VH-VL binders against q96il0. Designs and how they scored, part 24

Target 1, 167 residues: q96il0
Amino acid sequence: APERGAERRDTAPSGVSRFCPPRKSCHDWIGPPDKYSNLRPVHFYIPENESPLEQKLRKLRQETQEWNQQFWANQNLTFSKEKEEFIHSRLKTKGLGLRTESGQKATLNAEEMADFYKEFLSKNFQKHMYYNRDWYKRNFAITFFMGKVALERIWNKLKQKQKKRSN

## First folded at step 1 (VH-VL)

Design e5i (framework fv_ebrasodebart)
Fold by ESMFold2-Fast, scan of step 1:
Structure e5i (fold): chain C 167 residues (1-167), chain A 124 residues (1-124), chain B 108 residues (1-108)
Amino acid sequence: as target 1 above (167 residues)
Amino acid sequence: QIQLVQSGAEVKKPGASVKVSCKASGYSFTSYGISWVRQAPGQGLEWMGWINAYSGYTNYAQKLQGRVTMTTDTSTSTAYMELRSLRSDDTAVYYCARGHYDSETLQPSGFDYWGQGTLVTVSS
Amino acid sequence: QAVLTQPPSVSVSPGQTASITCSGDALGDRYAYWYQQKPGQSPVLVMYYDSERPSGIPERFSASNSGNTATLTISGTQAMDEADYYCQAWDTSSDHVVFGGGTKLTVL
């Protein structure tokens, strides 16, 4: 439908909302929870005098956020899609419609849904293990670069103090 | 740096199969999808399908359904595209491209990095 | 499947503004993406999310998407911008990616 585009255009390919922080912000901005990932996106501030090391850190943090947003958006939507497909398949097999007599969305009992949840968790166990591993790897890398940036800033402060004393 | 490096040119006879590889480097392979796009000589871009490197889920273009298979090898960060029952109109440059997943469709909706392309010529 | 329609060619003089349109129902539902392709080379993403510019793409590139028509605008067009330009969107009706037919930009 033509007007459907108005709602869909409020999401980014990664699931990030269209929330935009104020222009010329001097701070990182935290947005509302994303519609699909349910995570709050951070818009990173870019200093005018950003060093190459600071740029590496910012890009690493941005890449990690995008990876995290994509992972959870994909997981949540895959879960929802497979859940709907499972319910519809089971209802069709039983010869039942997709709606109840009252017009409500038809559902399965707790025992049938438990089968889906167990299968989904089992099927995705390795994926979640790899996610946790990558999450820790990324956070260790970020911490390492944060340390490097902190040392660079300390060095620059010392250089400024020495220049002031020399001149 | 981020790179997608494809296998070399292929010459095939009608009815044969071709398998093109795409080796990714410089990023977390399973965090992005890989799409395959082809371009016949002097023609535009045609999407063939994509694969989710995390789930292994695939979605193929309707006209190629039944002839194409996309796979990944996470241990080597390599994507593969196999096209079977080749016809003369399959002669094209085949590209792999990294896509960001669209959260509503679970499909890559835009492609930020592309392989160099693989020319596949189907001749009698 | 729905299609994205582009003019086959657009010609401009150096320094002039080039506008390349892309029309189709998919653009009413989904983001537009734009790619530049020079002879013998792979496509390069030049615009995404309707109007966003990737790092490394000159500021003279801009884009919009209104209704069912997306527009790529190149201000102060240079000889180096001579290329084929493709729009792209997701087609909800076919559950597939769709590309426009491409526009050859000539700078004379």
Scores: ipSAE 0.000, ipTM 0.471, lowest interface PAE 15.5, mean pLDDT 79

Design e5j (framework fv_ebrasodebart)
Fold by ESMFold2-Fast, scan of step 1:
Structure e5j (fold): chain C 167 residues (1-167), chain A 123 residues (1-123), chain B 108 residues (1-108)
Amino acid sequence: as target 1 above (167 residues)
Amino acid sequence: QIQLVQSGAEVKKPGASVKVSCKASGYSFTSYGISWVRQAPGQGLEWMGWINAYSGYTNYAQKLQGRVTMTTDTSTSTAYMELRSLRSDDTAVYYCARLDYSGEYGSYYFDYWGQGTLVTVSS
Amino acid sequence: QAVLTQPPSVSVSPGQTASITCSGDALGDRYAYWYQQKPGQSPVLVMYYDSERPSGIPERFSASNSGNTATLTISGTQAMDEADYYCQAWDTSSDHVVFGGGTKLTVL
């Protein structure tokens, strides 16, 4: 079972920032949502006797996590940047300042923001379609290799039983 | 138009360091990585490493580990590659290339390349 | 360390089919990519994901990857195709990119 929890320290090799698992863990664990992607990172435990098939599965899962983290972090940053530019443009068009009298950022009403969301979704439609395609493709590959690893473990267990009977 | 523009040629003495720049334009800089590949005179392509422009994650060729550092400056859409403790066999054309990270694990390739930077190491 | 082996040179006459092979263990489980480099110029991606062509690459370029051998095929080879060709793959064991040694294609 994967552990939950992470403390931010160093930048993770997978591209997930400042995620550090507890020492002495002998299984996977998951952390809090990343600041940029809002996705929970997973640290994969590496057994000392990892088979080539198990290594391939782990690397597929690690790379898929990195790809997913990078996609959503980039998407969220793009969204935030374009949202701010849209708000500034609309406020300028209305002759309004960027700050309210209370010192908070000026904002647009829900109807005006709906225009932004429609434009953003339309503009990014193909990108999101390709993301969904690749996401399902990656999960299919992971599931396939999980099945192969499970069969390998069953075979090894049966092999050990046969060896014990011979001895 | 997608373009990677590198800094100019350099001549260095053995033991010196060199830092090559690669300025990207025409695309979202943080959506891709930058890889560095070198080519000694009359020789083939040798991969040096890459950096993810969003996360700053680096992956260096084992032969160069400890001598190379790759960085990015997102504000200027520029990648840098610094190679230290230069030897005569580091004489090469150094290329930056855009790394497409969108595929499956192990599906990494370079779709656009800079013009190259000649680094000559001579005494 | 993982290696990708290419023939050092291949020669064809204009209009003939050129075939450049690339062999290595990495190609058994990873995609092949191909780059063209003309003298004094940067490499150009000509094939990716084993058999796909980037926009702008002529239809006469095709490629395949079977077992541990990837093949770049240029049908109706033209003088302008004369260049060095490099294959590339991912080495899972080292988590590193590996390039083939390159093949000089001569069209005479």
Scores: ipSAE 0.000, ipTM 0.474, lowest interface PAE 15.2, mean pLDDT 80

Design n1 (framework fv_ebronucimab)
Fold by ESMFold2-Fast, scan of step 1:
Structure n1 (fold): chain C 167 residues (1-167), chain A 121 residues (1-121), chain B 111 residues (1-111)
Amino acid sequence: as target 1 above (167 residues)
Amino acid sequence: EVQLVESGGGLVQPGRSLRLSCAASGFTFDDYAMNWVRQAPGKGLEWVSGISWNSGSISYADSVQGRFTISRDNGKNSLYLQMNSLRAEDTALYFCAKDSYYEGLSGMDVWGQGTMVTVSS
Amino acid sequence: QSELTQPRSVSGSPGQSVTISCTGTSSNIGAGYDVHWYQQHPGKAPKLLISGNSNRPSGVPDRFSGSKSGNTASLTISGLQAEDEADYYCQSYDSSLSGYVFGTGTDVTVL
């Protein structure tokens, strides 16, 4: 089959690169939830007179969104895979089939699943800790650049008013 | 401490096979895509092959397609490159490299020291 | 095979700035894929220097900066220091190859 070059080598594709906003949009647009990450992508409007600082902020937000989507897509796939393996292992131990007579997936009760959730959270504790640290770092950086952009716009407006008063 | 260590390189005759290994430590190996990148003596970097976290997506450079096979064993935190029908042009230092998934980017943030493969009679 | 074009060498004096270009095609940089930059000292593995066109990984000095426009990405090293003498490689993703592509590499000399 012909190669689909838009796909990254990661198994969980990110939604932001595969989703297009409506044409002639003049504002940021929020899309439907990504199939894998379950997060809604934001498509950022690019003004024709975008300053280098505004571009840096937009790219930082785009990169943070891609990072966030990739993390949760991978986390959700890992969770689903390990959950399915746990259920299959437990059903095998009980001598039960993988599906009911009605053709639905055989499931474990809430008490049995509690052990899986506890174990999953425990072994992923460090991964989630690093995610939280990076998430705060990224949002701090975004807030910082948002402040710089706001100051740039105030300064430009002030300079424009001063020029008009001088003319 | 995040680390990748390659092994399995050596002198091999043209037409023979060689298997490279890469041992990962200090990170959750099965969360990341992995790559093999080579560098011929005195030349630049050339991407050879990549594999996703669960082996569901695999790709190769045209120069090695059909001859090399990338694989991983997540239970052993190991990446492999099976090299068949070796040619003089495959002579290079072979690096193991991890995708930078924390950044959500295609860049490779962790590299091994490399293992030298020399294809010569 | 390297597919992104870089100059063979650039040189500068301590404290000056140098810029390295990386030119691709419509299937990689021109298609909108991000460009990453690596620094390689003799006898050592490459080190990720810039990720996603302009982002610096932790521990990379702010005198290293990246940008991208159209088919070309640039790495700028300001306040050039002796320890910056190394080979520099750009890297992107190529949709026609369904894989990564590296630049031809640039030798930076500090005189």
Scores: ipSAE 0.000, ipTM 0.454, lowest interface PAE 17.5, mean pLDDT 79
Fold by OpenDDE, second read of step 2:
Structure n1 (fold): chain C 167 residues (1-167), chain A 121 residues (1-121), chain B 111 residues (1-111)
Amino acid sequence: as target 1 above (167 residues)
Amino acid sequence: EVQLVESGGGLVQPGRSLRLSCAASGFTFDDYAMNWVRQAPGKGLEWVSGISWNSGSISYADSVQGRFTISRDNGKNSLYLQMNSLRAEDTALYFCAKDSYYEGLSGMDVWGQGTMVTVSS
Amino acid sequence: QSELTQPRSVSGSPGQSVTISCTGTSSNIGAGYDVHWYQQHPGKAPKLLISGNSNRPSGVPDRFSGSKSGNTASLTISGLQAEDEADYYCQSYDSSLSGYVFGTGTDVTVL
């Protein structure tokens, strides 16, 4: 099963510009991780003479990417929320404060947190199964259209070669 | 009472720097994501930057990327916006806004009254 | 493109119902991200009116309702009152920008 996006300290150093693909790029670019999903978005290249089949493939890839972004953003939020609730409830049960003497948020030990992770995974198992199913379906469709585009490109190259030989 | 109070605004020349502060009170500051939103005179709202409760996630609008830096001090219940290389188009009322959730994506349920930043020669 | 599209202005008579549309793209509203609505009176800070497409925070009258379908969200104000005259903004998250996006804003006038 795909792992959730882990919270990354996007301590982008001050002065680092955001990813901006060059205007003259002839290929797809990968951006920095999304703030909420932690997935790296792909900026898809759009050829000047994009065929209808290529356009369909690009749109399908874009839709799938957006679907993934939404799913993992929601999963990460759910995880964070439930984790916090678990910690708070457990600390309360133990008669402990929510903050340390230093003013930091109190946390649980690794063993206690292991219980949380186990429960969380169990609770979300079905959701992840559906995600995986849909992920495979989408990727299968993408792969299928990639094949079609590849064939189209081969055919177009062959036609061009024939025209050059005839002239 | 839940309150956000912005400060640090003023008149500055282009290319200069300014630091905005937002003081939070009436809620557990480090439980929520925080944002800066600005509004140019007579214009709409523009999101500027956001930071999660633990500073683990930070993001910027393209218009300010590389020039502005958002930070927070949870011990002081304060949010900051370091603005460098200021431009005329940065002239706006800057609001501090609290998300209703730890990591964002929940809307902004508390707003300050804003601090005015004017960038002019 | 970096903003959600709203009508510039909407007007209605007291007691009427008005609807404000908010149109996004496949990278924000169409991607399934929630839409939030804000009310802003002149010279005041924005106030959260609707959270998560249709949820009303405490203190918000039930005459305000939100909905979302496809790439478009809607705010409906039923039984329009004089105090409803304000600017209204929708807001969502955009994955392509990795940040929040606001609508262009709608000026609601009570005639």
Scores: ipSAE 0.000, ipTM 0.538, lowest interface PAE 12.3, mean pLDDT 86

Design n1a (framework fv_ebronucimab)
Fold by ESMFold2-Fast, scan of step 1:
Structure n1a (fold): chain C 167 residues (1-167), chain A 119 residues (1-119), chain B 111 residues (1-111)
Amino acid sequence: as target 1 above (167 residues)
Amino acid sequence: EVQLVESGGGLVQPGRSLRLSCAASGFTFDDYAMNWVRQAPGKGLEWVSGISWNSGSISYADSVQGRFTISRDNGKNSLYLQMNSLRAEDTALYFCAKDFGSEYYFDYWGQGTMVTVSS
Amino acid sequence: QSELTQPRSVSGSPGQSVTISCTGTSSNIGAGYDVHWYQQHPGKAPKLLISGNSNRPSGVPDRFSGSKSGNTASLTISGLQAEDEADYYCQSYDSSLSGYVFGTGTDVTVL
């Protein structure tokens, strides 16, 4: 419904309110970025008179979000682990310890890290291509079902007008 | 009637491993997310880990990340928690909890299985 | 271990009303996530008491009610009875943790 998108806060990390006015008109809402995936979760409102088709669309969108969250959570974890291994290897090559005299983690500068970033992206190129392909497939399916839901709602409104005999 | 029955707890030494199981009945197991929640003796509840209906989404509390692994077998209506590198602070009663779904709350809980990590 | 703040204890006499607060942050209650409440009697598993801020599951007496405003949720027990003596925990979802967060717990004593 039009009020759902218009009333949603999409960029305030400090929070969005879940709002359900007296007319039973509630909306989907977007939360702050997830710690691991760095993606903002969407929590879907479930209307009490949800049709089977609307339920299928909502579940498809929820499943797509979970898939997306899982992909980026795993990607970020792998990145962090491999980054730490790379730093340790380079520090060993320089003859430096893994920690400073004060016990802090020893680090590499941006120029030294450039090799790691290039290697990580290259190594994960095929994985990212498969992700993009599946992302397009999922969005196509969502768009298709959104169209079906829209047609169902038009049909229901037409049926209501006929029953009421009003314009 | 929904039932969740945990097993696998016991006394274990620090640094060792233990695997917990949760047997579910009375609902369509593969339609719901499942969670592990723990409670140290005399302390409050702490969420440990969660897994979606199809294992496509898995998350862990920071305190167990990298040491614990949640998994499920939908064909056996079972949830598991593999606990590695156990520490004294992991001593707790471990509950299996069923997620309601999109609302993110636990509508049913097991009785828990006690894990004691001590030398 | 708990992210949501509750009072350690509240007490009342039979027939009185008590209210338990649950205060969160911008990543959970403040972000708009619903608050749920659990009742735990000594030696027992927690039991769902209130879901979605104010909804009572079947079998929960109407003496229990919940509400939420901003960063704070409240559980109110009216007509307090001896059987209400238990620990009460609020729970929400936290986006920054990508997981669930529980309250510190409140011990309700019936005098």
Scores: ipSAE 0.000, ipTM 0.460, lowest interface PAE 18.6, mean pLDDT 80
Fold by OpenDDE, second read of step 2:
Structure n1a (fold): chain C 167 residues (1-167), chain A 119 residues (1-119), chain B 111 residues (1-111)
Amino acid sequence: as target 1 above (167 residues)
Amino acid sequence: EVQLVESGGGLVQPGRSLRLSCAASGFTFDDYAMNWVRQAPGKGLEWVSGISWNSGSISYADSVQGRFTISRDNGKNSLYLQMNSLRAEDTALYFCAKDFGSEYYFDYWGQGTMVTVSS
Amino acid sequence: QSELTQPRSVSGSPGQSVTISCTGTSSNIGAGYDVHWYQQHPGKAPKLLISGNSNRPSGVPDRFSGSKSGNTASLTISGLQAEDEADYYCQSYDSSLSGYVFGTGTDVTVL
């Protein structure tokens, strides 16, 4: 199909969650689902005495979240566009509009839509494989740093106990 | 039922401005591109402007480029056409036309609003 | 050219067949864009008659048919009826203009 020359590629806007957690919060907050990605963003707590290791963990979590938000926002947009195109194409072939004269939405049957889903999944299979790979890598890294931070906290607690015993 | 209702037309002097509105109902407005098409008295149809569902893509006919601005408010299911520096040749019935979607045609039209540019 | 070329008028007797041509350029019909047809009665908004060169929406009589060859599309009205008296417009998309283009319109008269 010929492309519209002036059509700017619709990129999903970077979902800046308008959710502002309370300033006095000492824990992570979960926002409402983003309208594009449908993922719930996490607002990470930043302690006053954040260690370099804690900071690294937080940054890694934030980056991973942003990556995930962008991926799904774009994926959902692509899905919606392709779905619409598919429906329009099929309706066109049938000599139908998207709405009947009575104003009812013209729909495709479940079988026709099944074909769309199959094709969409097939087309995006490689993309999803790479996503899953990267998702596991990122989460592994996060888990690793979570372990390090946990050990650091234990060590710091032990040192404080020793200092209290010596005084 | 799909309805498109144009408003804002009237008599205006050359060089003045006018804003047209189109109220849409009976469909998911933010799923579809919208267009303005005009018809001068006793003349044919002329495409004026189009806007994508998210306003990410906008186009104009050469005859109105730089003078007209198309916009939409998806929250209000409304399409707008800001017309500046109006000329006598802009005198026409202005239709709001719904894009079918990925296909390059219009499946629904409003009844139009008349714009007359005269001294 | 910013318009598709149509004959100004076509006339026929009841029951006859009439054909309206729509000629474009290499940037619209010749570029492979589909041609769509609209019917407009006096004082009314245009109504979609044919989409995608030959597709008839529901409610459009089978006596209306569309075709496309090269840079020219055609609308044929077979078994012409009095209610078919109207203006007919072809429409396509033009890549050079990044916009829609209409035909000059054809007045169909039933004699």
Scores: ipSAE 0.008, ipTM 0.549, lowest interface PAE 10.2, mean pLDDT 88

Design n1b (framework fv_ebronucimab)
Fold by ESMFold2-Fast, scan of step 1:
Structure n1b (fold): chain C 167 residues (1-167), chain A 120 residues (1-120), chain B 111 residues (1-111)
Amino acid sequence: as target 1 above (167 residues)
Amino acid sequence: EVQLVESGGGLVQPGRSLRLSCAASGFTFDDYAMNWVRQAPGKGLEWVSGISWNSGSISYADSVQGRFTISRDNGKNSLYLQMNSLRAEDTALYFCAKGYDESWTAFDIWGQGTMVTVSS
Amino acid sequence: QSELTQPRSVSGSPGQSVTISCTGTSSNIGAGYDVHWYQQHPGKAPKLLISGNSNRPSGVPDRFSGSKSGNTASLTISGLQAEDEADYYCQSYDSSLSGYVFGTGTDVTVL
């Protein structure tokens, strides 16, 4: 079977774990936007002597990124599917075909589409509220651990300085 | 030692379902992405599906999208592939493969595979 | 089945060098995604040979080296030995497919 090519759009999965960062980067790498979530994934650099606290922070940031990518990939897929269903339903109600004489997909005017957008936003209001709540909780946790890592690094630098001076 | 052991393969008729399992040992299973890769007799490798360490990201090859479902149970150190609406072209040796932590798009540990034969 | 193009076979004599090419498109290798290489002996599972274009995992002999330029990656086996007789596959990520792609595979024979 032939492959569908570059126009593939029926897959919902997140791109976070699939892009390939440069091997020997010493910094976090930012990838191209995921086709479905439209978010740029970050590959986090792992230092040779990563502390348990730094590992926890990194894993929390990775998990949050995966959660965020999956949410938006699924949301965008749902939006596209429901939009097509709405357009097809309205065209059928009007007795119009799904294609124009030129073979292109038939579409609705801006006024008709406004009804869909209002309904979609209203229907998904609670879902988006829960997303925002969880996003804030996750960012609070990340900020908290970033603070802990910063304090650990300051302590380690002071420890190194003390060793040098005691020589 | 680090090992992946697949099971659940066999002879099955077209249109039927089959569930594959992969048991992991010797590494911290819930730290790694896991993948299914298949190889038809005498043919090359084809990636089938992948799942992140926390099941937060799941992806499928176009050839199996809508028919196969990947899942994992981190408490049991196990990966699964639920295969529905099987077709003759799904006949292959199915490998379980672990994502490499130094290059997470590479697969460093592979099982020996379980053979799935779809025949009418 | 596979997206990346490899020669079907290459052959060499013991002690010689052989190179296997892996040609992709603008949606995979040409987009800057890393290329990985696997070695598969008959009846065995694939073994990771090269990761991230040119890096050798622990236990892989120095005789194996990888490189990448533009849309093409290459695996070079220097000092060819009888045990190098196997199938070799490249692998990358493809953004248009949102998934991993393997090469068509190359059979290496040692004459």
Scores: ipSAE 0.000, ipTM 0.482, lowest interface PAE 17.2, mean pLDDT 80
Fold by OpenDDE, second read of step 2:
Structure n1b (fold): chain C 167 residues (1-167), chain A 120 residues (1-120), chain B 111 residues (1-111)
Amino acid sequence: as target 1 above (167 residues)
Amino acid sequence: EVQLVESGGGLVQPGRSLRLSCAASGFTFDDYAMNWVRQAPGKGLEWVSGISWNSGSISYADSVQGRFTISRDNGKNSLYLQMNSLRAEDTALYFCAKGYDESWTAFDIWGQGTMVTVSS
Amino acid sequence: QSELTQPRSVSGSPGQSVTISCTGTSSNIGAGYDVHWYQQHPGKAPKLLISGNSNRPSGVPDRFSGSKSGNTASLTISGLQAEDEADYYCQSYDSSLSGYVFGTGTDVTVL
């Protein structure tokens, strides 16, 4: 009996942005928008002498980015699926086909689509609230570590200046 | 007359599989979302799964997620529930329920149910 | 909790009015999702009693009324009759579960 393949949960493939920044880059690069999330990924620069604090900051930024990419990829997929289902359902109710006589995809008017948007927003309200909360928490943590790294860099520069004056 | 008739219930051992069927009549089956709701003996109602008219949207209760599969055949006016890895807690009367005309979030037509007993 | 909270039982004399509460959370009733009510007699399938918080389907007597405020919905049965003795369930959608939830059920007894 052929093992009926596990229905691959249409998890939006983690679109590994194939964007490769130049090897000699000494700064963060922003890639093109991801096809699923529509978010522009950032390729974070890794310095040769990365401090533990800098590493922690980079990891937090990377994790937050991945979290955001995954969230919006899933949201966009859900939105697209539900939108299509809504359109099909309404067209069917109207006794209309999915395609016009010209072969174009049949669509609904703006008023009809307003009902879909309202319903979609209502259904996803709590999810968006949790997202916003977590987004602020993550960004606050990132900002905090940015401050720590900035202070560390200042301190290191001051120590170097003192050593140069003593020699 | 609008009617839903469930079938496929029975006595099964834990870990086994069972497939329930629901035959719809008296309405345009492919216009409505369909649901499975279960009721354990002497207990309340528990929503199990739902499927949209075109199978484009499917949802499950956490208690059955990964074990049960809802499907429909609009050509046969039939709803199905494939139940795998059955547990004692799955013992219940399983109802087929039709989505309401203006809101698929309500269930206006119910079958009489089919009894599923999971016992060693 | 994956269920809406209802009182276990409510009783009244014929002709009296009884009210059944259904309390949810911010992810279901409090999120603005509609509440539906079902009547279930012993050994029978549930019957839709109220749809969309307050709408009565055809054939449902006007003595049944539904309301909703905040996280709580209510079913009121006015002029209680012997045939009203049954289990009553509220139902809504829960966004956190991405599914439907029922109330714990209320046994209505006519004294």
Scores: ipSAE 0.010, ipTM 0.558, lowest interface PAE 8.3, mean pLDDT 87

